# Ledger of designs, part 34: VH-VL binders against Probable Rho-GTPase-activating protein 6 (rga6)

Target 1, 235 residues: Probable Rho-GTPase-activating protein 6 (rga6), of Schizosaccharomyces pombe (o43027r312to546)
Amino acid sequence: TNLCKFTFPTPECAPPSLLLPHIFAQCVHFLSLNALHVPGIFRISGSGPVIKAITEYFYSPPHFWLDETSEIFKRIGFPSYIDIAAVLKRYIMLLPGGLFTHKDILNLLVPLYVDSSRVKVPIDIRNEMAALCFSQIDSYVRFSILCSLLALLHQIATRTQELENGMENTKDSTLMKPEALGIIFGPLLLGNSSTDLSKSCPSGNVNDLMRFETEKARVEAKIVEGLIIHWPEVL
Short names: E, the ipSAE of ESMFold2; O, the ipSAE of OpenDDE; V2, 0.75 times the mean of E and O plus 0.25 times the DockQ between their complexes.

## First folded at step 21 (VH-VL; framework fv_gevokizumab)

Design e1 (from w6 with heavy chain T107P; at its last look DockQ between E and O 0.56; V2 from the best seeds 0.00; counts 0 for: pae E 6.2 > 2)
Fold by ESMFold2, look of step 21:
Structure e1 (fold): chain C 235 residues (1-235), chain A 123 residues (1-123), chain B 107 residues (1-107)
Amino acid sequence: as target 1 above (235 residues)
Amino acid sequence: QVQLQESGPGLVKPSQTLSLTCSFSGFSLSTSGVGVGWIRQPSGKGLEWLALIYWDDDKRYNPSLKSRLTISKDTSKNQVSLKITSVTAADTAVYFCARSLVYWDYPGDFDYWGQGTLVTVSS
Amino acid sequence: DIQMTQSTSSLSASVGDRVTITCRASQSISSYLSWYQQKPGKAVKLLIYAASSLQSGVPSRFSGSGSGTDYTLTISSLQQEDFATYFCQQYDSWPLTFGQGTKLEIK
């Protein structure tokens, strides 16, 4: 897929000069500027036909910027914030091998972000170890996707906190906190590699397997929640 | 067929040590991700978590009682034991053991419970 | 310690009623909450884990919802066998803590 140089709109939230797939860069840019406040963003599924149209458009020449002048949108309308978020999430979901190529990335991150009596990690050591873990990503494109995604998720979480601090009612209680984003992105970022199953199923019973997978997803969610909260400290 | 059953003394005098045993079947504490914990319930009151032991012998205790609690396992016998030292009337309760399934060392809930055993602390 | 509060200690209902039981945490527990059913002379049963996931073998009339600090157990059409005491439990953080229980009684 075509790559482009990308600078995240809030420069302090990500390294400069990232290298992103064109479709990913357009989605991140648009959402960062326009959609930090959208209830249910990334949780609510978008329109399947719209998502498909957007992804097919950007895989075939000629490529154009995501705007209302594009021919495709005359037939289907301009996509909603929810549709654009769904495209972004789908891109990560379909990425071959996921974002992390280290076989045991989940086990490396657990001591840093999951509360445990086994390991107590001071904050400055945690930040250095997280940065080292990310430096082992062997693709600058995957590194760029991770950095831009976490920058976006951190901004959404920050904006959610700002809005809830000023909120007079509970109507927007569906805004996306780090906990909710962690639940959505935990399995997406950490759980789609067969090599992260070095802690294989603890039993042969199907019910126990289902319960074990649920608890594994909890760990993945906690790690991503922590990454979102502490993202500026890792940079 | 997961089953757990508690056994205990029924009556204990103040200042003595309360010893409880959980015998279980249908699973093994050698299996990664498996833990067994203890919960108690005074008559007509709520539930209080006491301790949890994992397959790898990692142990967690309720901080309110930690100095008095010792949990241990015998994997070959499918048993987990709990000792509570220096008991008082406040330790009178029904004691349950229960299984927990977890991924990695973090808090969990309990999917299978024993019937419970009543322990009364009185002079 | 995370305190779990069930505001209703006793609730009267009839067979066929829709019943809701609430549980509030003193801080966010990120949906790491379970619901249990306790009957005299029977083992405690796990009904719901992760706030909304139905345990295997539990009837579909039971459902859970909520997030953050506020959680609800719902029985959509109460059956005779559902009269029991219901507890919530958080497993977000040590120590593990339970609500004080809600006893569901025949009206």
Scores: ipSAE 0.120, ipTM 0.642, lowest interface PAE 6.2, mean pLDDT 81
Fold by OpenDDE, look of step 21:
Structure e1 (fold): chain C 235 residues (1-235), chain A 123 residues (1-123), chain B 107 residues (1-107)
Amino acid sequence: as target 1 above (235 residues)
Amino acid sequence: QVQLQESGPGLVKPSQTLSLTCSFSGFSLSTSGVGVGWIRQPSGKGLEWLALIYWDDDKRYNPSLKSRLTISKDTSKNQVSLKITSVTAADTAVYFCARSLVYWDYPGDFDYWGQGTLVTVSS
Amino acid sequence: DIQMTQSTSSLSASVGDRVTITCRASQSISSYLSWYQQKPGKAVKLLIYAASSLQSGVPSRFSGSGSGTDYTLTISSLQQEDFATYFCQQYDSWPLTFGQGTKLEIK
C-alpha cells in the first residue's frame, strides 16, 4: 500500500506526476516499456503462482521494488509480460470499491459513448464531459491509477494500430485493439458501480437479469473502449 | 409467457395505407427497457427492420422508410401499431412484431417474435 | 448503414455434423450481434445474443463467437430440428440490420 511518485513516459497520456502503489507503478512502467506489442496482453491468463508471489511480495514490507536481483525471482523465476499484466489486472480487480467510486458514473458515461445515434454528442463535448466524470473521483490515488492505466491502454491500442497498419491484409486477432481492451477493462473499471439492477431489468426474472448483466458488460466495454481511444483528449 | 401476434389486412391496394397491429402478452410496455419493433420479410429475402417503439414512447424508424412509417402504442391494450403510407408492391412481405429488451438506451435485439402476418399489395 | 453479410446463402449438412455459419459486418459492431433461427410457420427464435451468449432455453450445441466485424454461429452436432434458416443481426447502430440468412438444409 506504499505509494510512489510515478511519471508516465508519455506526457500526452497522463499527468506528469502520479501517486501510485509501488506494485501498480512498476507494472505500468514495465508494460509501457516492454509489452505494448505483446499479443494477448491482459487477455491471456498469467501464472497463478507467479501472480500470487509478486502480490504477496509487495504486501510484505519492506518490499516495494522489484529488479533483476530481487530474491523473489530466484524463487519463482522471471515473470513473463503476461504475468506482469495479470498482476496489474488482479490489483485493479482487488481495489476496494473499484476505481470509479461514484455510484452513477456508469449512467453519466453511457450517453457519451454508447449509441451515438440516439444522442449525438460532439467529440469535444464528450471528452469534456468524460473529464468531468473523472473529476468525481475523490481519491487521488484512484485517479492516478485510472490515469496511468488508461494511458497504458491507450499506448497499447496505439501500438496495435501501428502494427496493423504495417501488416497489409493480416488480421491478427491476437492484437489488443481498443475493443478487446474495453472488453477486459470495462467491467473491471465500471463493474462496481452500484446500479439498481432490479429497476433496470425489464422483467426482473433471472433470464432477463442475465441478459442485463451481459449487456451491461458490453456497455462498460464500449465506454472504456472509447476512453482508451480518446484518452489524450479526455485527460 | 411472452407472446406476440400480428394482425393486418392481408391485402392492400397500391397507394393506400397499411395498418398493422401487434398484440402481445406476458410483458408490458410500461416496463422500463421494453420495446416492440416491426420487422418485415419479403418472400425469399432477408429481414428488414422497420420501426421500434420504447416504453417511454420514444420511437425509431428505418431511415429508408421513415417518411412512410408511423409506430404507436397503446399500453393499456398491450398493442403496438404500425402504419405504412403509400404502399407499393415492394411492401409485399410478411410483417413481424417482436419484443426488444433495451438496456442503457442502447438498441436491442429481439428475443420474442410473432409468427408474422402476410401483407400483399396488389391492385 | 451497417451491412451484414452472410456469404453462404445455403448449406447442406447431415445430422451429427459440425456446422459453422459466418456473418460479417461492414464495420465493427462491438459484439452487438444476435443470431436467430427461422422455421416456416414458427416464430423466429433468438439463439445467441451479444455475439456469444446463449439465450435461455437454447440447446448448448449452439454457440457464437467472434469480434469486430466477423462472427460465427456454430452447431456442434446438428440435430434434425436444426434444419432452418439462420440470421445474424447487429444492434450496434441504427438502423438495425440483418444478414440475408443462411438456409441449412439436409444433405
Scores: ipSAE 0.178, ipTM 0.706, lowest interface PAE 2.6, mean pLDDT 87
ESMFold2 (binder alone), look of step 21: mean pLDDT 91; pTM 0.939

Design e2 (from e1 with light chain Y32W; at its last look DockQ between E and O 0.65; V2 from the best seeds 0.00; counts 0 for: pae E 5.8 > 2)
Fold by OpenDDE, look of step 21:
Structure e2 (fold): chain C 235 residues (1-235), chain A 123 residues (1-123), chain B 107 residues (1-107)
Amino acid sequence: as target 1 above (235 residues)
Amino acid sequence: QVQLQESGPGLVKPSQTLSLTCSFSGFSLSTSGVGVGWIRQPSGKGLEWLALIYWDDDKRYNPSLKSRLTISKDTSKNQVSLKITSVTAADTAVYFCARSLVYWDYPGDFDYWGQGTLVTVSS
Amino acid sequence: DIQMTQSTSSLSASVGDRVTITCRASQSISSWLSWYQQKPGKAVKLLIYAASSLQSGVPSRFSGSGSGTDYTLTISSLQQEDFATYFCQQYDSWPLTFGQGTKLEIK
């Protein structure tokens, strides 16, 4: 609940000043500087105890910052990049109502990023419309979190691409491409923004519902993938 | 229980129009997220997607055959129809209809299939 | 169009064997891949969707794995009723495309 002013290192990827919870700011900052190339970042599970300890640390004032001299690290050791990423991901998961709180946000974003023959939106218009969707976020804190996260994800994606370009074998599934990041963060960011799928389930059958949820997740993933790829133009 | 059943002429002459009907039960094309598609399989060959129709009457076609394909639905009868014009020997195949559960317009797979109906194009 | 390739058109195995069938896409399909079982005179059966999700009613001996362009269907212990033709299908992009199929035969 404690906020800090955060400046993202890459101005083209985020507003100059963001208001973030300390835990969020620290995670984003750390990952942006150190973990852009880490295979499986956000995919690989971190240490439960470490995640818990870090989370509790930040929820216990006056702890607002972690560094190499912090007492907590004497107790739990230094967290891995994966652990820090996991903390960030967990924090996002715990946000009440998610980042996109508008009920119709999915309805607005789906036409922009879902590649179907039904509607084709020019990229420039898509980016503008996406930006307008972000304007529906009524909380500056949520907006800040979203911007910082997407900025980070964009950087990771960019770094991944650079690494791939230098590799002879591009089949490394451990690299976090926009697609992979979308799969992870799609549901996390948009999962609560959809209409009650139970009403749209064709048979009311649990099996059908599960399939529908899978499709929903796919759509969400595609949206976030698109946002990650085009984030500087959306911002 | 979801069931689909294909019906067709069995034999069609070259250059004629092939008409197929899929009758289904256990679901409705009035329900959002439901689609019905056609897939065919020549003897000894793989499966080829032909067309898909959605609950909202939107349609998708295989681009390679789009000019010859027309898919339609009769929701009240729980039927989907496919027409293929100007048929040739290459259109000889087993034709399947299948249900697809889709979300927003995203492509889908097929969770329930009919048994298929053989159509032979011969003079 | 996305090309789906099953490198093995036919495979011989015995009951009890672990069987693996592979499917490769010409481009990444983001795990939007389904596996089907086809038997003569029967309706095609969906086995796996979303690369690794088991369809309801399908035995647990069936599993799917993979990402990007490479996917695998595994039968942990082959049963007599499993001798059939298996197809992969991508539903990442239009048009929907299938692999050519792998026929699993009795050794």
Scores: ipSAE 0.490, ipTM 0.795, lowest interface PAE 1.1, mean pLDDT 89
Fold by ESMFold2, look of step 21:
Structure e2 (fold): chain C 235 residues (1-235), chain A 123 residues (1-123), chain B 107 residues (1-107)
Amino acid sequence: as target 1 above (235 residues)
Amino acid sequence: QVQLQESGPGLVKPSQTLSLTCSFSGFSLSTSGVGVGWIRQPSGKGLEWLALIYWDDDKRYNPSLKSRLTISKDTSKNQVSLKITSVTAADTAVYFCARSLVYWDYPGDFDYWGQGTLVTVSS
Amino acid sequence: DIQMTQSTSSLSASVGDRVTITCRASQSISSWLSWYQQKPGKAVKLLIYAASSLQSGVPSRFSGSGSGTDYTLTISSLQQEDFATYFCQQYDSWPLTFGQGTKLEIK
């Protein structure tokens, strides 16, 4: 695979010297510098042909930056920020086993990040326990993907808050709040986690299965929302 | 298939303890993710959540009533009980029990309800 | 506590009408909202969960929409059996809270 050393542009937001797949590193770098304010980022679908072109552009031969003079983009246009965000989302979606390969990660994260949990955890203990949970990631590459992604999402959420503080009407703004990012990335990051709870539903009851999948997605979204909000505190 | 039924005294005197029982069938309270809760509705008024008990015996109470409420379960009998102490006329209501499917202790909605039982508090 | 407000306590409508019932939360509940139907002498019925997901066995003329703090239940073509009281409930956070209800009456 084509891996590279990566330092997130805002060094407080991620550990130094991460190890990322080149395509992921380039997309995160580009978005972190240029796209913190983009309406609907990660929500709006990108162009399929452009997404494929970006993937091919970085695969063979590897390039360090997007080059608007490349022939692959001359006929289909240079990628938008939405297209580059779609590449990141697709990369995570296609990861074998997801980022958290430990199967009980949801049970460990619920008391830390779900505000309505029965257990209230002091902030200092939460940060230590979250760091311990992330030590269960068995791949430094997957750890690096998590850190760089959450750094990017935290910066988007922070920029959204700054911009919305200046708006008269913040209802349904097109900027991406932590809640919206959590809904998008919850299933992508945590949805591969297995749980014995879904297996306890009666056989042949499709409604119970649909409800359990909806509730699972809800929990996943809340966890990722909390991780985005509190990310610098975990480091 | 899933059914819940409330039973209670119908009439209770002020200052006494109101005891309610929810009997259910079509599911087990030993199953992870299953809870049973109590909701009440005074005549012509809205719904008020009272309490919820989970399969693992963890319990949640409406904070405004917590000092007066006790919820318990008997998993072998498929029953959940609610006690309300020191009742007044304000506790006159239809009392419902309802099933909640939750992934953890995260709050849930109620997918199956009983028909309700009227309890009147009068001197 | 999250207060749920149904601004309309009663509506009059005729069979075949399109009816919209609204519910507002005092803070964002991130679409974790359910709609219930209540008729006298019958068990309360769940219609919509997660703001827009139709419960199994509920007719497709019922739909839900909304996000953040503002949510709606829509009945696209009102039927005789739809005259009832409708409640919203949030399940984003404890304590669980309900709207005060909207009674749908025959005009």
Scores: ipSAE 0.174, ipTM 0.668, lowest interface PAE 5.8, mean pLDDT 82
ESMFold2 (binder alone), look of step 21: mean pLDDT 91; pTM 0.942

Design e3 (from e1 with heavy chain S100T; at its last look DockQ between E and O 0.48; V2 from the best seeds 0.00; counts 0 for: pae E 5.3 > 2)
Fold by OpenDDE, look of step 21:
Structure e3 (fold): chain C 235 residues (1-235), chain A 123 residues (1-123), chain B 107 residues (1-107)
Amino acid sequence: as target 1 above (235 residues)
Amino acid sequence: QVQLQESGPGLVKPSQTLSLTCSFSGFSLSTSGVGVGWIRQPSGKGLEWLALIYWDDDKRYNPSLKSRLTISKDTSKNQVSLKITSVTAADTAVYFCARTLVYWDYPGDFDYWGQGTLVTVSS
Amino acid sequence: DIQMTQSTSSLSASVGDRVTITCRASQSISSYLSWYQQKPGKAVKLLIYAASSLQSGVPSRFSGSGSGTDYTLTISSLQQEDFATYFCQQYDSWPLTFGQGTKLEIK
């Protein structure tokens, strides 16, 4: 995978420069500029053929960047914001080993974000501890991907909040609040954490295991929700 | 098969201590992630969570009743006990015990319940 | 404390009807919500957990939906055995709290 230097438009949300795969950089850049307000972004499924085509394009050198003149768009048309988001999401899903490669990362993050009533951790300490968890990522590329993604998600969340503040009675379920984003990206970012589920599950019962997995996903969602909300302070 | 059964005195006088016991089978409180809680329901009213005890002996109480509640477990007997001190008529209710399964010691819901035991506080 | 509100205390319906019961939390509970069925003389039964996950053994006619503060239990086609009281419960924060219940009665 070819890397490119990526500068995130909002310095408060990411390091000045990151090394990202071209496909990732392209998607993040595009979404950051154009799709922060798009309802259902990352939730609504994109076009399978479009996603596949774009993915294959970037995996076929010398294709490193997409623009309006790219041949691929003549073939498949211009992708929607949803399609681009879907490509990004798919890339994350296909990343070997996930982003959080440390087996204990979930164990470290759970007490910070899941139940604040059980363990009272000051917000500043929580953020520092989260940052320390991030330091366990030994791959700069993965770290870069994580930072750029969380920066983007934070921006989306922020934009969502701004939109809500301007709307009376915004029961708009299509807006991508941190909770919604957490639900989507929680398992994607943390799901590969090698939790010995067999040991953590109260019983060897299949039903209990299913329940356990569901709850795990919720925990992961809560963690990522927290990270999204507090990302500038974590960074 | 998971089963829980509540036992209590049926009738308690005001100011006395109510003692309840939950006997269960089909699971163990020695297993990580397992908890047993108490919930009560006054006649015609909603459910009120009282207390919860986990496999690691961590205990949680409803803050509104914390000063009067004591939950404990006997893992070897598969029993959980609840004591409520200084009872009044307001403590008249059906008392349920229920199992919870938690992830990373996070509070869960209750997947199995007992039938409940009625406790009346009366002079 | 998080207050759980079931706005409808009682609902009348007929067999075969689509029934919807709503539950609102005083604050976001992040889908940490369960639905229970209570019948006289029987143990309370867990129907839905995590807002939308069907508990094992529960008929597929039951479904849960919602996010944030608003949640819904749906029975797609009401059966005779479904007449009961239904409760929502949040387990997002301590103390655990329940809705007041919705009694589903036969019309």
Scores: ipSAE 0.296, ipTM 0.738, lowest interface PAE 2.0, mean pLDDT 88
Fold by ESMFold2, look of step 21:
Structure e3 (fold): chain C 235 residues (1-235), chain A 123 residues (1-123), chain B 107 residues (1-107)
Amino acid sequence: as target 1 above (235 residues)
Amino acid sequence: QVQLQESGPGLVKPSQTLSLTCSFSGFSLSTSGVGVGWIRQPSGKGLEWLALIYWDDDKRYNPSLKSRLTISKDTSKNQVSLKITSVTAADTAVYFCARTLVYWDYPGDFDYWGQGTLVTVSS
Amino acid sequence: DIQMTQSTSSLSASVGDRVTITCRASQSISSYLSWYQQKPGKAVKLLIYAASSLQSGVPSRFSGSGSGTDYTLTISSLQQEDFATYFCQQYDSWPLTFGQGTKLEIK
């Protein structure tokens, strides 16, 4: 419950005066300043004990900060960038009631980013329509979480592009492109908004449900990829 | 159970129009996410995708044959039809229809196939 | 168009063998790849979708792996019913394209 006023370090990437849970704000701030270059960030699993410890302590009085002075880190060591990224993901997964309060948010966003041949409007107009969809979020804290997260993911994607433009051709890149971030965050951000799948599937059987969920995740990934790429224009 | 069955003329003369029908059961083309496509296989050769029609009547064609292909559906009869105009010996193949499941009209794979129908083009 | 290449057109193997079939795309397809089994006189059967997801009703001896441009179908312990032709298909981009096939034959 410890909320704080938060201004994202790059002011063009997020609205001013966001309202974030204290630990989320610290993680976003720390990663935005220190971890834009980390290979496999959000993809690679962190240390389970470290993530569990931070997550569990988040629900008690806020006696820790993301620095080495916090009591939790004296026993388990200071978390890696990967650990801190995993805490952000887990926080979103564990939000009471999820991030979006509108169950149909996915259906509102699909025509904007997934089927460009059916929705024949410029991407800039689609970004403005997406911004209107997000302005309908009922909770300013949930809105703030979304804005700060997408600002961070946009910075990571931008830094990845800059680094790959300067890389030697022979090295495999494990840096996180918008496509990869979309695969990770698509289901995480959008996965709780849907029609009853048992009623909408062709036969209503479990096989069709599994296939449908896989294809739904593909759509969720594409929407989030587009949002990451165009985030400054969306807000 | 999902089933698809192809029906075709068996033999077609060069320059004529080949008409194929896919009859299916166990699903409906009125259901969101459902599509039916056509794939062919010349004797001893690989598979070639021809066309696909989705529940919302969106249609996709292989660009290499697009000018000769027409796909259509009759949702009330559970049928999908394909026409190929101006056939030649190169159109001799086994023709399959198959179902796809997608969330949107993205490219998809095929989870259920018919047994295929042989069409021979000869004079 | 994305070209799908199966480098081996025919394989010989015995019942019980571990068999690996490879498929290469001409560009990254982001794991949007399926594997099919075809037997003479029978409908084509989907085995694997999304590169590694096992289709319902397919025996667990079948598995798929790979990412980017390189993909693999593995049969961990070959059975008599597995002698067939195997095709890969990408569904990342239009037009949909298939590999040439790999025929798996009994030694």
Scores: ipSAE 0.223, ipTM 0.673, lowest interface PAE 5.3, mean pLDDT 81
ESMFold2 (binder alone), look of step 21: mean pLDDT 91; pTM 0.936

